# VHH binders against Probable F-box protein At1g14315: the designs that were tried, part 4

Target 1, 278 residues: Probable F-box protein At1g14315, of Arabidopsis thaliana (Mouse-ear cress) (q9m9t0)
Amino acid sequence: MQLLPHDTVEDILERVPVKSLLRFKSACKQWKLTIESQYFQAKQLICSAGGKDLNLVLVSEVPKRYHIYQLFHNSCDGLVCLFDYQTLNNIVYNPATRWHRRFPVSSTNTWRYINPSSPYRINTSSSRGHALYVDGSLYWLTGKKEIKVLALDLHTETFQVISKAPFAEADHRNIITRSLNNRLCLSVSKPLQQMIIWSFNSENKTWEQIYSIVNRSVTQSLPVAILEKNKLLCCPRSNSRQLMIYDIKTKSVDSVSIGTYRCGDSVFCYFESLISIL

## First folded at step 24 (VHH; from f2 with S30R T101S)

Design r2
Fold by OpenDDE, look of step 24:
Structure r2 (fold): chain B 278 residues (1-278), chain A 121 residues (1-121)
Amino acid sequence: as target 1 above (278 residues)
Amino acid sequence: QVQLVESGGGLVQAGGSLRLSCAASGFDFRSWAMGWYRQAPGKQRELVAVIYWSGSTRYGDFVKGRFTISRGNAKNTVYLQMNSLSVEDTAVYYCATSWYSPEYSGDFDYWGQGTQVTVSS
């Protein structure tokens, strides 16, 4: 049945939407094998992410009946992180494939199935218990006076503390974790005064300051995406129908209409993927 | 400059109702969490109610459905509707705001001067 070279077929499939790819798995055994391969999934993701168009997702509040709080601060590799208040589980979820993995936390704020356990307690009764997923790891902010970033590698299931945090002495109230350009970022914001965005380099394990912003509107907003090296997309929490684009060089703010939608807590860039974490 | 100005306090009989108002200025009102705290003489300041930017609310354990926090539609004002008041509700009520999700009193960034609420038996 295969009339085309395997490489050619892969090239074509890489450009097909994820939803279609999922359907194609049933059409041909060879396609199924290709689509389920990690190599293909990675390439497909690159193709999807490489598009010129910004793909934004606005997530409404999850109904209380599910006792799940959608912590859609950001998406990475087509995955999102949820927190189930009923079970006290962090859930890594692929909305496209419906793949998910649970990371349970005990009532005593200890990890049930991860050994060794976290060196720091994660307070699941607070927003700090909510994890951010970035590039194969879950991240938490810990501490009040001394802020630390706790990372759980989902492949190795090992905890580590990100060292040399330049914001360690910052007020915990002013720090928000984000995924920007598939990198772990921290927004350290003194509202009405300054917002500094730090980006973590996983290779050299260092923090780089990528933005320093003093615009009053931006300092009260949430960073959503880096559009260009010098432009930051921001979302006000004001239920606005407009996003903000801040130009770092000109220090100008442009408004982007989102139509009938309104800004909320969960505005982020999202690309569908076939990615799962095994 | 951030300003929070409370009003609506006063004397009320037990079983009565009051509506407190807090006029806010100097920040993006809809982007910040707003809260009410109270402090009775000789007691610690305690959370009464919080309304987040999402519209979600949280109440102190003593509220038991008697109080409702809400945002105004036209003005940068947060309200606290208090029903079924008791003598134990006598306190100075403070308006507060936080850009962050407040969990404790220390998480709020700015405070009003407070308004006295007195409930008589």
Scores: ipSAE 0.435, ipTM 0.733, lowest interface PAE 1.4, mean pLDDT 86
Fold by ESMFold2, fold request of step 26:
Structure r2 (fold): chain B 278 residues (1-278), chain A 121 residues (1-121)
Amino acid sequence: as target 1 above (278 residues)
Amino acid sequence: QVQLVESGGGLVQAGGSLRLSCAASGFDFRSWAMGWYRQAPGKQRELVAVIYWSGSTRYGDFVKGRFTISRGNAKNTVYLQMNSLSVEDTAVYYCATSWYSPEYSGDFDYWGQGTQVTVSS
């Protein structure tokens, strides 16, 4: 086996799927040291987040009689957060590596307040009351009559209202936040008429309407991911063993079986990573 | 176009049982919440039961375990099984639906014409 220059090895490895990286750790000591370094893991995360390879994570159906989990809508750096209602613990989990760590909710020194606190109440609806992580910030929708986007910059730990929603007064029930193509998006759906997807450009603080969809099966579903620039993965919210792929250009809808799993509100995409919290 | 057609109402003896049905069309039934409401003469419309797309249910306080809402997704039909009926249950019963999460009567967007339930002593 030939030894390549170290910089060349790193460039190749950061493009390799995480499952392959885990196998490659046993190939030689140099590769193991490279793959385990914090520098490489950060570099691989950036490469994975910038790539077009997306992974779908389905919330495993856990029978109510055994376990009940709450899953946030999206992941952060390849990690997901679950809440186990039976043990009252938060669980941080890396689906790609199967690493996990339990964080007890009560009686720990690991919790602190952020000062100053949020200047707005966060709406309590499930789709608007949960934070959405995008590129170093958490986002919420706030307000009742005038919907605003509240951001928490995780680096500075400061709250800021960064934009008003890109539409006039609307029924707050029809707005869903999503991370699509690693951008903050709003899905505005009138289920028998149309679904409009807006994307936020954080560089100039503007909204762009990227999709307008009138297919009634799709407008009665939840967007999950953009697979290609013209294809949208959707969840029909029917406890279905099917997902839908909508081709925006041809207007066709394909079904995709998810085997024995069932589609629900807890389908999301993530970027694979080697990240664990130490 | 959204259609909700109730059936199964009628006259029933106090202590008896009745099952209401609501046939739904014009929307993706599996993805929408379904509900039953009732309105007695001179009273405001009140929630009887809601069943969500997840299968979760919610009942009005007056139900006290006597009624059960269920949905037949293959038949696009929602049911209300009503047991231990009393004269106070006499009302027009309405089927309703919404794609949004309904918290109150005003949150339902589409309504059926209603079916009369009359409970006699």
Scores: ipSAE 0.212, ipTM 0.638, lowest interface PAE 4.6, mean pLDDT 73
Fold by OpenDDE, fold request of step 26:
Formats: sequence, C-alpha cells, structure tokens
Structure r2 (fold): chain B 278 residues (1-278), chain A 121 residues (1-121)
Amino acid sequence: as target 1 above (278 residues)
Amino acid sequence: QVQLVESGGGLVQAGGSLRLSCAASGFDFRSWAMGWYRQAPGKQRELVAVIYWSGSTRYGDFVKGRFTISRGNAKNTVYLQMNSLSVEDTAVYYCATSWYSPEYSGDFDYWGQGTQVTVSS
C-alpha cells in the first residue's frame, strides 16, 4: 500500500527524468498505468519543458550517396521528425521511448495511404519536402509565388492549409521553418541585410512578427532557440564549433563554444518526453 | 560589399591542367555555398561545380571527374582544379556564391567578374 496519496505520487513522478520514469514502469503496476496515461504524459511534458536547461542536438548532414538519408531539423514535445528518402516517409520518433510512427508523403507509397491526399504536391527532392513537427502536426511550405502553410494533423491524419505566409514577397529559398518556443515559425532571411522571424498563433491562426534583425552575422545564420531575456540562439551553419547569441535589445552578439560539436543545418533544442501520437 | 575575385585562368594546351581560385570577402565564407560556372562564346552559362558549406559537392555532367572543387575556409577561397582540359572547356569561368543551397543553375546571388580559360589544341 502506498504511503502517499496517488495525486502526490503523481506530482512527484512528473518531475522525474523520463529515463527514470521508464524504469519505474517495471516497479509497480499502478505506476505503469500512471506513466502510460496521456494525462500524466501531458503534465510531465509541461514540467520538463519548463526547465531552465537548454539541451541542443546537432545533426550532421549525411551524404545522399549512402542511400539512407534521414533528416530532422526540429524537435517538439520530445519528438523528432525524420525524413527517410528511401521510403519517402516522415517518421515521427521519440528518442527516449523509441516510439515511432510513419507517415507517407505521397500517394505512391504502397504500404499506407493518407486519405484524402495532400491538396498540394510535396516535393521530397527539395528542402521544402522536409516537414516540421510542431504540436501534433507536420508542416510544409507550399508554392513559390503564393506561399502557403500545409499542415498534416497526425492525430486525424488530415491535411489542411492553415494559412498563407505572412509576407507578400520573399525569395522562397530564404524561408526557413523553425520551431521556436514550441510554435511554428518562419524565418525570412535576406542574408547580409535582414532576418525576420514570424511566429504562428494556432489559436487565432495569425502570424506575428516577433523579430526583425539586421545584424550582418545573424542574418547569415539559422535561428535555433529563443532564450531568456530576449535573446536569440543562432547557428552559423558553417561547421563551426561556435553558436551565436544575439541580444535583441542591445544588438550584441556573443559567441558560445560547443566543444567538439559542429554546427550544421540541423540544430535544435530537445528534451525527453513520454509523448506519442495516438 | 560582397566580392568575388577569380584568378588562375589563362592559356593551356589540351590535356593540361589549371587551378582556378576565387577569393571571397564581405560575407561569412564558411556558411555559404560556393560555385563555379562557365560560359563559352555563344553558349549558355552552365554549372561546373558547387561546394556547399558542409563540404558536399556537385558537378556538371561534362566534368566527368576531371575537375575538383574545394574550399579553403581559412583563406576564404574556393578552388577549381581542372585536369585533362580540352578545347571544349574554353570559356569564361565565374565564381559564385549563395547562402541558400543552390538547386538549380542560376540560384547563386553573387558573381565574380570571371576569368578566361583558353585551351588550345
């Protein structure tokens, strides 16, 4: 018999590292049920996301010649999205629990179909074919002139155009999708001139310009994370062993060493979770 | 303020070799893709080689292993080693750069003035 009320135990468990929680599942049937509950997992996620520690993942590019080219450039809710060029599937993956689910990109996939199919062609041969995972959905940018945001709700497996891009004219090459503060963001960059970051509000389906940066170095980098005190973490994308912290207020740039790691196109914040897509 | 200055061009006999250099300035060289294009008289400009920030490379179909693009990040210079040159390789060779990964010909944002390469029979 537990010495503590169930709710108290749950509160304690919410603050326990995911790896430990996974071990705790074997300790007690009741704990297992709790840990496997969606309610608990959601609460635990909130606790873990609120942590002050920033964990970064750096992913090196794998040459296409190796036949298996898996890319992920974002994390949300402890999940990452991998793109498998061999199968043309998006793989939503939880590295902590090893849970994964595959989603076909095109209707030509023989193992599974999403019905209805995407209203827009997803070009898997381009960077635009790589989906961004944010809060239970995969997102793509579609179009060249009129850029729209295509979303796949992973719960309902339904495609939807959720919005137009918040800008009228931009070089589509310089539009980068990012997850910042667990929000869908667009970085519109004119290298050497300006970087504008837009954040999508899923509640009212509007875009908000959150940053306008003219710092020459930052405009040649990739936004990675929003830090405390209105700072932006940026990756120079140069196989550098240094990241940049840009202070929005003071306009100063600080360099941060990342040791033996090197910057690439895929640098993102990650924390472990128990989350899976049901 | 972006500058690309090509050098190393000249006259060479068929079967010979040349090494082109492009000195870059005005941007974070290491984070940009660098490329070489060429344009022969009366012909369209065509991609010779691209080297991305990751070090990955792409070559035009006509290269067939004869040319090698490389980058010296410490010197902000991109190189094109050209071996087994033929008369058909005669062209003005241009250095180009783009922050975004070039997928198509012409996707580069800045260009050098070009350097003449002439291959004699």
Scores: ipSAE 0.743, ipTM 0.891, lowest interface PAE 0.6, mean pLDDT 88
Fold by OpenDDE, fold request of step 26:
Structure r2 (fold): chain B 278 residues (1-278), chain A 121 residues (1-121)
Amino acid sequence: as target 1 above (278 residues)
Amino acid sequence: QVQLVESGGGLVQAGGSLRLSCAASGFDFRSWAMGWYRQAPGKQRELVAVIYWSGSTRYGDFVKGRFTISRGNAKNTVYLQMNSLSVEDTAVYYCATSWYSPEYSGDFDYWGQGTQVTVSS
């Protein structure tokens, strides 16, 4: 018999680490039902993301020859995307729950196929072959001359070209994908000159230019997260022990020590969740 | 301003070795990919080697293990150790840098003036 009202219990559970929540599933049938509910999982995620502490994942640079799995440069909804070099599969992975699902984006995959196949070839050997996970979809940049954004809906396992690049043709080669504020973003950078960040609006399927930055240091960095009060967290990608916080209003840059860790291509914010893709 | 200054070129006999250096300035050296290209007379420029910010390397097909690219981040210098040189390796060697992977971006962003390497028979 629960001593506390159900609502109170849920409120408490939403703030409990995922590891503990998983254990609690075994403690009580009612808790199990609650924890496994989509409603609770969504609330838990909000609570996790709403915390005051910034949780960063820093992936050490390892020579490619030792890579079995490559961790991509973002997290969304508590999930990360991995690339399996052996099977050439993308893996969506929840580090907290250990849930994972494989997606065979290559037509050469032997265990199963996504039908229909991608309308564009995904070059897994290229940086553009790296998938970005955002809100239930994997995203790729395709093409050289005409850059398009290719999306794989992970629920329906369907490919769709969602948009053309929002920037000029001349800038197509200097583009990276990021998940900022749980939105698909494109960073178009002319290092040392300018960085423009575009954010995709999934509701109206349009691109919005959210930042235009000319700071020399920032243009040589990777955007990691949008912080409160119009600040942008950036990673120098220089094996540095410092991150940068760029103030959009004042145009100032502050350095943040990350201790013994070092910056690399794979620096991103992470929040624990119970989310899985069914 | 981005500057790339090559050195170490010169005349060497076939079978000999040479070490090229490229001193870089004007950008965050550690965060950029560095590379070497060469251009022989009457031939197109070709990739010799590239070393990424991660330390990963890629070589041209003609290298066949003879050359090694390395970077000294403390000195903002990239090196090309060339062994077992042949007459066919005679060319102007250029240092280059790129923020993005040159294999996928199509080219390096900045180039040095080049250094002449001549291999005699």
Scores: ipSAE 0.609, ipTM 0.837, lowest interface PAE 0.8, mean pLDDT 88

Design r2
Fold by ESMFold2, fold request of step 26:
Structure r2 (fold): chain B 278 residues (1-278), chain A 121 residues (1-121)
Amino acid sequence: as target 1 above (278 residues)
Amino acid sequence: QVQLVESGGGLVQAGGSLRLSCAASGFDFRSWAMGWYRQAPGKQRELVAVIYWSGSTRYGDFVKGRFTISRGNAKNTVYLQMNSLSVEDTAVYYCATSWYSPEYSGDFDYWGQGTQVTVSS
């Protein structure tokens, strides 16, 4: 029997880690029904996204065999998209629950084109032309002489250039698009010299320079996340078993072990969720 | 910043061998992928070889075991040993490097000036 009102139980459960929620489903029928409801899962996602517990997903490469996973996008609502080049399947995966579903690339019945298509060419020299998901939109870089931000609003399915980049001259291959603190960010680096990170404020359509980093190792790394107390988590380009934390106030660089995993362009952050695709 | 300087090209008779070198500077050589591409007159640039930071290698289909890519980390130099050369191997050979995996984009991020290899019959 429950000793607490159901609404109080829900408020407590939404703050519990996903791993614990999965165990609690066996505790009683009422909790199982609550945890599996879409209403609760939406509340839990909002609570998790507002919390301070940032999670990393390390997409480890397996030995060259028939199961290779490759991330094409960052995370959305605690879900990530992977690609298995052995089976030619896109895979939607929830790292917290380990739920997944496969979508074959060759199945034309499950894919459609957006019409009209983008009137702008994607700048394939920056971020390899891959899109970045942030809060209901996909983002690319476009332009040749002057870099601009191209957005696709997923609700309206409309392409629009939303801003010019806050810099005019950079080697396009040193421009990286990232989601940091659920904001569109651009990282512009000169290896071994400096890295500047700009954050886009969607409310007023302006760019803010949030970091200017002069550090040999950090300028050769990929920004992954902004941590509490304004520290920047970075992934070295080497196959290191260490991530780096750069403190913007002290200018210090610290190392964080990722155990037996190794760095690469397969590390990103997400908020835990119970979300799955039906 | 990033500098790639090829050397070792020249004129060689068919069936002969050459060793190309590429001196690299301005980046963390050990952590980047290094590669060789070639471009014959009137043709598109094509992959010859890639060596990754792990030591793993990949070769273009036309190489058929004749070429070997290697790296000397002490000298920040990548090498291409070319054996059993034929007239079809005549091209400008380019050294290249990338922090991102070139296999997913088809591109290396930085390129050298190139060195001419000419194979005579």
Scores: ipSAE 0.000, ipTM 0.146, lowest interface PAE 15.4, mean pLDDT 74
Fold by ESMFold2, fold request of step 26:
Structure r2 (fold): chain B 278 residues (1-278), chain A 121 residues (1-121)
Amino acid sequence: as target 1 above (278 residues)
Amino acid sequence: QVQLVESGGGLVQAGGSLRLSCAASGFDFRSWAMGWYRQAPGKQRELVAVIYWSGSTRYGDFVKGRFTISRGNAKNTVYLQMNSLSVEDTAVYYCATSWYSPEYSGDFDYWGQGTQVTVSS
């Protein structure tokens, strides 16, 4: 029999995949108590977010048996928010643990207002109306002629215009927000010709052009993640069982199979967590 | 290069049906929106139908349920089934495509040569 100090056990467990942690909860009572503690779950989330290995969620927006039309938000602390058009429920879901909670639109009376309210219209019907979560804030693109970046700091619950977009007179159809390497990025594409990706440096409050890609396949895709080997993971926005990996150095494109799943129109990266609400 | 080749046009009797096809190449067909437009002589080009990469569809007001757009992703082909045709449907029909979400009339960036549809009587 072997006895390990509790803090040594915690250090080991925080590096274990969530599926294994769920299995380990049945193995012994001390491990169950450790895994279920809020302290450990916060520690595991921080460790998971610092890792270079990425996890993907594939969301079908047009399933055969459900007409699920979903509020697209990238993940926050291992959670995603979905909308079920058949039941008119907002759903907060943890893909790693499969925990979820439904919040009916018509039955939920706990909505709160934020003061002061946004100085710009949010969630228009255009592609620019979707929020992007990065590092404690939500981001939107606003404006018509001069595109601005609007932020909502979730800790202070305050809106602020943090920057102008790094390009003038852009075709507004061409601009997509993404979280790449846990940074706010703008992807500007001319399909079959060029894709330019800009990254916001919050320390300097400046934009940096991190990629200029001339590739017929990649310019017809949506960036999903920057991989540890300095490669760009892209979704071709087809119902494909393949994603693309673009190697920035060699300019080559490789395919990666997602097995029997198809990427659909909604693919995003998340960090696994044990977080649940209430 | 992007190529769109329409076929299936011709002469048809009023009340009849016609099926147009558009063979596409030079792009990732499944990732792009496909559309049909028409232009009668002396008229501006107008939307007939759009089918998005999601499979969602949108139709011009004049269609009134008579036309159906579909896509054969295995064949890289978009179709337009036209039923209950009338003389007012006589026009050149154009296949079009765009990678962007076509939210406005004229959002399509690549066009075919067109195929003539003539409805008699």
Scores: ipSAE 0.112, ipTM 0.587, lowest interface PAE 5.6, mean pLDDT 73

